# Ledger of designs, part 370: VH-VL binders against q9vpl3

Target 1, 224 residues: q9vpl3
Amino acid sequence: RGKINIQRPKAPHYERARVVAVTQPKYPELPKAKSCFKTRAERTQQQQENPYNEIIAREVRNWLDHSRLVAFFHLSSITADDIFRVRVQLHKQNLHLKSYGSKIIEQAVKNTRYEAIVPLFHSNHCIVFSPDPEKTAALLRIVRRVPQMVLLGGIVEETMLSRNQLVAYAQMPGLHAVQAQLVQTLSQAPGHLIQQLQAHQNSFVQVLDVHAKNQMNEETPKST
Short names: E, the ipSAE of ESMFold2; O, the ipSAE of OpenDDE; V2, 0.75 times the mean of E and O plus 0.25 times the DockQ between their complexes.

## First folded at step 12 (VH-VL)

Design C116 (framework fv_imvotamab_arm2; at its last look DockQ between E and O 0.40; V2 from the best seeds 0.64)
Fold by ESMFold2, look of step 12:
Structure C116 (fold): chain C 224 residues (1-224), chain A 120 residues (1-120), chain B 112 residues (1-112)
Amino acid sequence: as target 1 above (224 residues)
Amino acid sequence: EVQLVQSGAEVKKPGESLKISCKGSGYSFSHYWIGWVRQMPGKGLEWMGIIYPSDSYTRYSPSFQGQVTISADKSITTAYLQWSSLKASDTAMYYCARLDYGEYFGFDYWGQGTLVTVSS
Amino acid sequence: DIVMTQTPLSSPVTLGQPASISCRSSQSLVHEYGNTYLSWLQQRPGQPPRLLIYKISNRFSGVPDRFSGSGAGTDFTLKISRVEAEDVGVYYCMQATQLPYTFGGGTKVEIK
């Protein structure tokens, strides 16, 4: 009985694997010698044989770097037909719905300014990219009819926004005025215009963040 | 509508150079991979390589490494496949195709093909 | 290199009858960090290939529902529930989970 159990064991429990690793010091030392003796050709061939992370991560980085609006969603179970319909509706608004493996996204943003988004990907998710931050309202209108997509937050003009901040951003009437300010500033001297545009964009996003927090009824009575 | 339009058929002699093109339209060209696929007369499909036009990152099939050059010019939304010295064995149909990993997970749109004939 | 083996090489079928195409990979296409990038392509006579099925079982836009894909690991199947005259051509499976990207040898579907 116990004999047959030894021959057909369940997968080792983590604790058993830990104990085995501690008691086998002689074999672990071999991998260090192997890595020290790897040639340039072997390293190049290894990279060539397992490229999927690099290929997909490069694509993810490119979309992040070239999108002024990025929205993150939790994705519940949804049919391929339904997600296709949503993707088509979003595409009409220059909104690009993408799905990538969570570990690929972690690799893509590692050691970048986007690393803060990693916690968002521990569950099933999808991402919407767009060069047009004005399309935030259209995005929210479309996904309101899709209960399988739950907004987690986003990035607008390189600033991280929570769910509530992104919703508040979409409702602000001054977005057109900010774009008008950008166009008007471009009429000035080229070098000075670039600096003014950057400063105005950053300031505007900061104002939106404060406004979004105020809509959460942040005021609390102080006790004495 | 996403479209890939390739340059016309070519007739060449062994040893000549050749550069064929694949122009993408109806999508953000630099954000999607372009792959090249060879089909020899009466044969199946062979992947030659892939390029990401945004930064020209390129990977080749080992069977084609050193035999062809894949390049792209994102300013005119065009990818290229070129030979410095053609061989008779390069006679084939050549396709370009678009790929990404975030939407359809495969070569979703294909060019019409460019027939290259190399004979002496 | 992942070898993709298709069977049969030729599939003559009667109009309205089903066809089944098998694709076997030399190693698992289940990758540890993401999706399985297994596709099915159709090449009609004199035409470029076109995408039919992506991610094992999802139909591409405009593909009739008589086409279906299934499988996991190393074994994948494309089925045509009722073959029509327009379905004549060569069908390829393709993997894009590991370089070099590889195609099956193709299966020619033709009308008896």
Scores: ipSAE 0.673, ipTM 0.839, lowest interface PAE 1.3, mean pLDDT 78
Fold by OpenDDE, look of step 12:
Structure C116 (fold): chain C 224 residues (1-224), chain A 120 residues (1-120), chain B 112 residues (1-112)
Amino acid sequence: as target 1 above (224 residues)
Amino acid sequence: EVQLVQSGAEVKKPGESLKISCKGSGYSFSHYWIGWVRQMPGKGLEWMGIIYPSDSYTRYSPSFQGQVTISADKSITTAYLQWSSLKASDTAMYYCARLDYGEYFGFDYWGQGTLVTVSS
Amino acid sequence: DIVMTQTPLSSPVTLGQPASISCRSSQSLVHEYGNTYLSWLQQRPGQPPRLLIYKISNRFSGVPDRFSGSGAGTDFTLKISRVEAEDVGVYYCMQATQLPYTFGGGTKVEIK
């Protein structure tokens, strides 16, 4: 019984070959995975054209535009329950915790003043929005108890702040307090400003006098 | 507290125009989407469309596209649903609901509903 | 459009007994960003719908712990561990992964 050569099967009879050729399912050419050759830019552009994402991006943009405090957080292994708890706490302070996809955020901030925030959203993240920049301290206080929320940075009064800057901001006395202090300082009698201005002038004059004296001493030839 | 209060029940004849309202309170009206949902008598819920009050951007269900108009006035925190010409088949309860993509990605708060009856 | 199919249509339940409602979608509800935007709504008789569960398993504020949601992809379940009289009503699943948003046909929970 001749070993069926599985490697080179005998060509079927002409009639069978014809039937096989006609009955071979024309598999639609697998769409050339054009997707594999799409440049990152093309992929990104195509993804940006999702009409649904545009809808959501509109919301994100609106929050950014109307918030005076925006804080960006990385989420590290946080549970839904933990997020809920934090959200409740934040809400009590009129702080709004939102979570959006990174691509949505990219789309939302593209060609805007917020474009610089895009690099912050490479992982699991959330954003806290507030209309009140004075709530920064409250925000940080709440988040301090949540180690899974890592502050990345924020925007306060249209200024982008690093993590450290945001922390520093939270420690500063409120704008009104600072203004009050400034006014107090400014209102403190022209006498102190005059004294300080005079002190600098006097110091400068003293330094000049010393220089002049030193130059005069070098020019006196020792008449031996 | 977040509340959506809708206008009262309406009884209309076929061919008449109608505009019903949904007033939001207790939250920033301009930051949240408002959606309209139809519920025919004894039937399920049907999404009609959504509007973003900040800029009045609207999206409709294909089934309701051209059949209704959704609008909003952010100054009075009110959204509207209107018909130019009512049909008997428009008889239903209509709900407005707040949509939040950032938290729930769904309708978190609902109005009490407006019953619209269209009868000859 | 994504078709949402709920089963059963009616669920008569004895007080204190558990109830389970299934929702199946015609396609995956996983969004491109990895989230699944499935919600459960409760509509009591003569009342507007109320959000119970969002994103499959998260309870909305004020929702009792006897309500739980589970599922993935195309199959989702709402469970009531112990049905109370106040739980009588129609329950709907809703997908928000794609426009247009679509609801299940509803499941009526009744007390036997």
Scores: ipSAE 0.769, ipTM 0.895, lowest interface PAE 0.7, mean pLDDT 88
ESMFold2 (binder alone), look of step 12: mean pLDDT 93; pTM 0.948

Design C117 (framework fv_imvotamab_arm2; at its last look DockQ between E and O 0.42; V2 from the best seeds 0.63)
Fold by ESMFold2, look of step 12:
Structure C117 (fold): chain C 224 residues (1-224), chain A 120 residues (1-120), chain B 112 residues (1-112)
Amino acid sequence: as target 1 above (224 residues)
Amino acid sequence: EVQLVQSGAEVKKPGESLKISCKGSGYSFTHYWIGWVRQMPGKGLEWMGLIYPSDSYTRYSPSFQGQVTISADKSITTAYLQWSSLKASDTAMYYCARLDYGEYFGFDYWGQGTLVTVSS
Amino acid sequence: DIVMTQTPLSSPVTLGQPASISCRSSQSLVHSYGNTYLSWLQQRPGQPPRLLIYKISNRFSGVPDRFSGSGAGTDFTLKISRVEAEDVGVYYCMQATQFPYTFGGGTKVEIK
């Protein structure tokens, strides 16, 4: 027989169940973030990954998590002695040159915002890690004299940058240079000072916007 | 200069516990693995295990699983090798060594060794 | 476990003459991403081991040119072109292709 009025054992909570029913969106329903990102293919691939490579991937993740500058290079034919000399030069600037197998990189960045870097490692490569993004200019200066290392792009303050964007970042003037320019302007005549203050206010706002963007760790750019 | 400095020689009796240390300096301690290697008197090298100090992830050689404990304290850049109950057969030289998977895939820097003598 | 077999066990050599040490693995040391993680260590009397050669043939920093490594697959060789007095010691091959890491039994180089 069928019962129409089945009641639940917890009748005292009717008031709370009523509020939940009213506030629940009935038409737009969004899946849970974890379930939306974990496909059947990802689950199967995780089961087939080499356990030894996963252990090494632990090192890669540690470098990525503790580096505010990461630069990716294609590495053409180079002697072990020459690459060692480059590593020593980079190390003096707190720049750490590493190379890992492509499958290890793939396992290290799986399910992270950095999955887009995996195609860069299908050819011979190296990676430079640093906790100091201001060393980008020093990195590019050293590597300019090493034609075997071809810059592909990088990550600065958790933002992926193309080759051209990374080069532009390295050339960006510091806040100190803007502050010095302001001091020089304030030493000039009062009438000219009013006009110069408007120009420097705009420049100062621009510098603050750049610093705020760098400090807030903007979302990763869409790849083309 | 990359340096691994180990604790001094130990003379112990069977059944005693022991913890020896390996202090790393001159490099970013948490970014590199530390391995432990045994050398019995007049014998070759035997890999005992490996630790990643950043998260204390540890791997043991099957021959040493359950025989020793490998640990690290990253706040003082130190790795440890520990026995709960020493045996006379534990008499050996013990080395720590640094490992970098990013280039060498080998033990590039070694400690000076700690001689452990367990007298019968 | 990968067994690493070194020959000879002892290599007495005249000063200034070459020495050659062989290392054979029980299975291929080529990793799934194509590299072979075979290294050579030197242990002088009363000293800790030190790295000489990594990835078959690459000399580590500060290692003299007289040391060279070669080989592929399962067969590897360390050569000393002209043995000097400071080269006396025991030489080990080591594989880092898979756990557990294993060493060869050692080859004692001594002056005759």
Scores: ipSAE 0.734, ipTM 0.879, lowest interface PAE 1.2, mean pLDDT 79
Fold by OpenDDE, look of step 12:
Structure C117 (fold): chain C 224 residues (1-224), chain A 120 residues (1-120), chain B 112 residues (1-112)
Amino acid sequence: as target 1 above (224 residues)
Amino acid sequence: EVQLVQSGAEVKKPGESLKISCKGSGYSFTHYWIGWVRQMPGKGLEWMGLIYPSDSYTRYSPSFQGQVTISADKSITTAYLQWSSLKASDTAMYYCARLDYGEYFGFDYWGQGTLVTVSS
Amino acid sequence: DIVMTQTPLSSPVTLGQPASISCRSSQSLVHSYGNTYLSWLQQRPGQPPRLLIYKISNRFSGVPDRFSGSGAGTDFTLKISRVEAEDVGVYYCMQATQFPYTFGGGTKVEIK
């Protein structure tokens, strides 16, 4: 049984060769991934100019512009089901959880006041939007139960806050309470000032009295 | 609850103009895209276009580009689909749907549909 | 344009039995950002379409757990574990990875 030379197969009979040649599926040349020849700059530019990304970026920008509370989270190995649960909880509090690609975010915030958030989006992230900054405490309460959501920072009332600052903000009494406290403090300020001024005067008078007494004692001739 | 309510059924003749409406409620109308989808009788779904109500930015399917106009009035949270000149081939059910890019990347809520019949 | 091909066109199913619908795309539905924006819609007779599944395998709110989506790249599947009477209708896959958005031709699920 002649060893089938797999290395140099005998040319098939002419007729068979013809049939094989005709029946060979002409696979369309895989489009040369034009992407392999594009410079990084070209790729980046093309990505930036993608109309699809533009429309999504528009949405992102709109959310940013109309939100008084924006919180940025890193997502670590969270399941879709978990995200859904969190989303539902957040939604009940008028908190809107959204997830966008980093490039979309970059495009959305480019040349805007939000550009500083771009470094936050290097991995899997989500954003929570709310029109109500008072919902910060509620947000943190909800996400505290979700260890897969790591707070990175946020924007409250157009101010960018670190994680710690956002936590601190959530612990603060409502704006009205703070305002009330401020008013109270301001109203007490004159009283404190008066007390301090009076204290200094009283201290001065006491010092003067002591001096006067000492002088009187020195002037009393010891009647030997 | 998120709702999209469309205008009623329309019966028109060829050559007539038509504008149908889709009113959104129960959500921030300006934050979500509205899409229009055509369904011809006994046929499948065809995406026609999108509009972003906040600034009325529109995107059309090539098949529908120039054939229809999509618009929106954010003040009344309403999107529109209009024809300048109807054809018999425009006979179909038209759906508006909300599109979310933030999570679903799909049409998550749909209107009840508007039946447009164009017959001579 | 991305062409979405659904099979079968019609799926007669006995109540309580599973159903499976296939959707194939002409090109990969993986977006440049890594997500696959494939959705499944249900359209019951005389009703508008309803979102069932988004991003291949995620159930939309209110969708029963008997519905599941799977797949990757160009091949996707919707499964109904136990078909109920209310599941009668036409099912569509939709891609939102690239404009224009395109739908599959639909699969009609009927009760035998």
Scores: ipSAE 0.660, ipTM 0.825, lowest interface PAE 0.9, mean pLDDT 87
ESMFold2 (binder alone), look of step 12: mean pLDDT 93; pTM 0.947

Design C118 (framework fv_imvotamab_arm2; at its last fold request DockQ between E and O 0.37; V2 from the best seeds 0.71)
Fold by OpenDDE, fold request of step 14:
Structure C118 (fold): chain C 224 residues (1-224), chain A 120 residues (1-120), chain B 112 residues (1-112)
Amino acid sequence: as target 1 above (224 residues)
Amino acid sequence: EVQLVQSGAEVKKPGESLKISCKGSGYSFTHYWIGWVRQMPGKGLEWMGIIYPSDSYTRYSPSFQGQVTISADKSITTAYLQWSSLKASDTAMYYCARIDYGEYFGFDYWGQGTLVTVSS
Amino acid sequence: DIVMTQTPLSSPVTLGQPASISCRSSQSLVHSYGNTYLSWLQQRPGQPPRLLIYKISNRFSGVPDRFSGSGAGTDFTLKISRVEAEDVGVYYCMQATQFPYTFGGGTKVEIK
């Protein structure tokens, strides 16, 4: 009984080969690996989507240009209901939570002063807009209760701020409060100056009086 | 509260011009798109076009391109839809609606509609 | 243009019973950024359309929880868990994934 050469199996008899060829289970062609080549349909869809994105980019730009407060957030596994709740709270403070595609944002900020924000939008994100920079504290207070919203940075009064800078800004007294404090300080300054000037004058007069008294005592001849 | 208030019903003859209005209130008018939607009697909804009031950028449906003009006056927070020459086939209810691409990506608030009747 | 096909055209429903409306698009409504911009609108008799659902499954403000949206790609469904008398009207799906925006033909929900 000849050693079955496992390394070079003898070609099966022609009839067996035919049967094997016919009985080979036609495995459904593995879904052709989605050819890395975007189908013409996908390309066409992408081309059609481009003008659409440009239109939406106009809206994004308008929000950026007319907002004095802009905050960027990363979203981590947040539910639609949670987003809705946050949105309602923000809206009560005239804060507008918006979500745009990253490519739309890229288009909106391309060749603008906002171009530096593009790296912030690599993941799920949202933007909060406000016409009032004084609402920064309110924004942070609301978002603090939403762990799924992570502050990345923002723009206040046309200045880009890091996360830490925004937090610091929110802790600052409002402009009006600072102004009021300044006015109070300035109003007190003249009074203090006058007091200091008067104190020096009074001290000088006292010294002169003492000196005059001493001279008078020396000039009184001891009438022995 | 966000409101869109449209002008009243119009009865016109073929060949006449018409301009209907949609006034927005309760929100920043310049930040949201206004779209116009036609609904013929007993029929469905048809998108006509949109306008961005901030810069008056307009996009039309191909079916309505050149047939109507959409405009806006941001100073009075009003959008307009106008015909230069009405046809009997223009008889329909016309709705204005606000679009927010940042939140709903669709028509979130609607006007009450303006009925336009074109009859000989 | 994306063609939106709704079924059924008419849905007679008994009060308190569930209703289901289907919407199919001629092409995928998935935007290049992964979002699907499908909305459901309700139009009651003699009233303007009202937004019910946006982005497939999100309820608009003031919309009761008996309304729910689901679906993906080209197939979408609006469900009403328990139909009430105030739910009578025509329902439309709308795509905003690409211009021109297109609506379904509408589904009339009526009380049997």
Scores: ipSAE 0.867, ipTM 0.942, lowest interface PAE 0.5, mean pLDDT 88
Fold by ESMFold2, fold request of step 14:
Structure C118 (fold): chain C 224 residues (1-224), chain A 120 residues (1-120), chain B 112 residues (1-112)
Amino acid sequence: as target 1 above (224 residues)
Amino acid sequence: EVQLVQSGAEVKKPGESLKISCKGSGYSFTHYWIGWVRQMPGKGLEWMGIIYPSDSYTRYSPSFQGQVTISADKSITTAYLQWSSLKASDTAMYYCARIDYGEYFGFDYWGQGTLVTVSS
Amino acid sequence: DIVMTQTPLSSPVTLGQPASISCRSSQSLVHSYGNTYLSWLQQRPGQPPRLLIYKISNRFSGVPDRFSGSGAGTDFTLKISRVEAEDVGVYYCMQATQFPYTFGGGTKVEIK
């Protein structure tokens, strides 16, 4: 009698590649072209699953509605132990790593401004939610050490950002630092208030443009 | 550290009402579902229903629909299981448990249980 | 309703020897998006249940590596590579693929 060597925790790297920690191995779907008429079995399955999928979509909407930071990642094969360690590190920073089925996410964002994110989920993925947009730098620091998680982009304060824009956002001074600059300006003579405030705002915009330009330059290099 | 702390054991007579509680701590209470599970003396586990504390959306097992009320008060991070009129057959251990559809897709953390005894 | 059938009902084992628990569902637990939502719970005497294995084969936080899960479709197995004294209790399989959620009848692991 023989043993199947696909069910071994702590297996060597080759053996661990057979166990996908975030999701179970995907079984091949039948390659049949869909018709406009469903079989009885397909209709029954969809009727059972549609209300259940709404339960899960409700959870996704709640995360989206209460998270000022949302980051989307492509997820390569990773062990249960490795992804758990990453999740613990993220949780310490009030960053919540989740994974939902692509059709659930599509259903959750249907008829919202976030429909544009749906194409990001046609492959294996994960999402990080947080109420704290200032934790973006901590997020990027943690996942930089996790090559299996590839940043695709995010949402900050209801604004969709590309990968490069999210990285640039993480480098910006905090909102309180910008507010402190405004308070300093307001304490000056009234005759120059508009000019000084506009100069500070123009300088801030210029810094953003330089950071965005630098991010585009770093993005273009092909690295091995 | 996720914790679910349930109210203490109850001894009741048939026909009395009862409301038992499950207080969650160590996590964002409104982002996770709470389920209730019955275990009759010497028997296995039975799912009773779930609630989403964010909006109080509730789903009952057909076996318990109309028999109990599941509710939550998110301001004190507490879920409830309630009977309007207890029967002797309601004597059991009742557990609350958390569901996280974004990771474990099952009951990941459990309360300590509340023993409900209904006797003449 | 999906019926979950566990065997054996009782599994007396010698300390340090392996144990194997089977769970069979009355229909496939594979959700249409390819995931299977089968969990294993452990209930020690006088304690609440605790999550042991989720999504067939993933160990929950703090679960020793002597526990492993396997299976597909309708047939699932929980293995304990060498039973320790603290492993005494009742083990349940549970499906979350559809409502109502259902549990197996339980398997009592005890020391001979």
Scores: ipSAE 0.773, ipTM 0.895, lowest interface PAE 0.9, mean pLDDT 80
ESMFold2, look of step 12: ipSAE 0.737; ipTM 0.877
ESMFold2 (binder alone), look of step 12: mean pLDDT 92; pTM 0.942
OpenDDE, look of step 12: ipSAE 0.826; ipTM 0.915
ESMFold2, look of step 13: ipSAE 0.727; ipTM 0.871
ESMFold2 (binder alone), look of step 13: mean pLDDT 92; pTM 0.938
OpenDDE, look of step 13: ipSAE 0.822; ipTM 0.912
ESMFold2, fold request of step 14: ipSAE 0.746, 0.743; ipTM 0.882, 0.877
ESMFold2 (binder alone), fold request of step 14: mean pLDDT 92, 92, 92; pTM 0.939, 0.940, 0.937
OpenDDE, fold request of step 14: ipSAE 0.866, 0.862; ipTM 0.940, 0.938

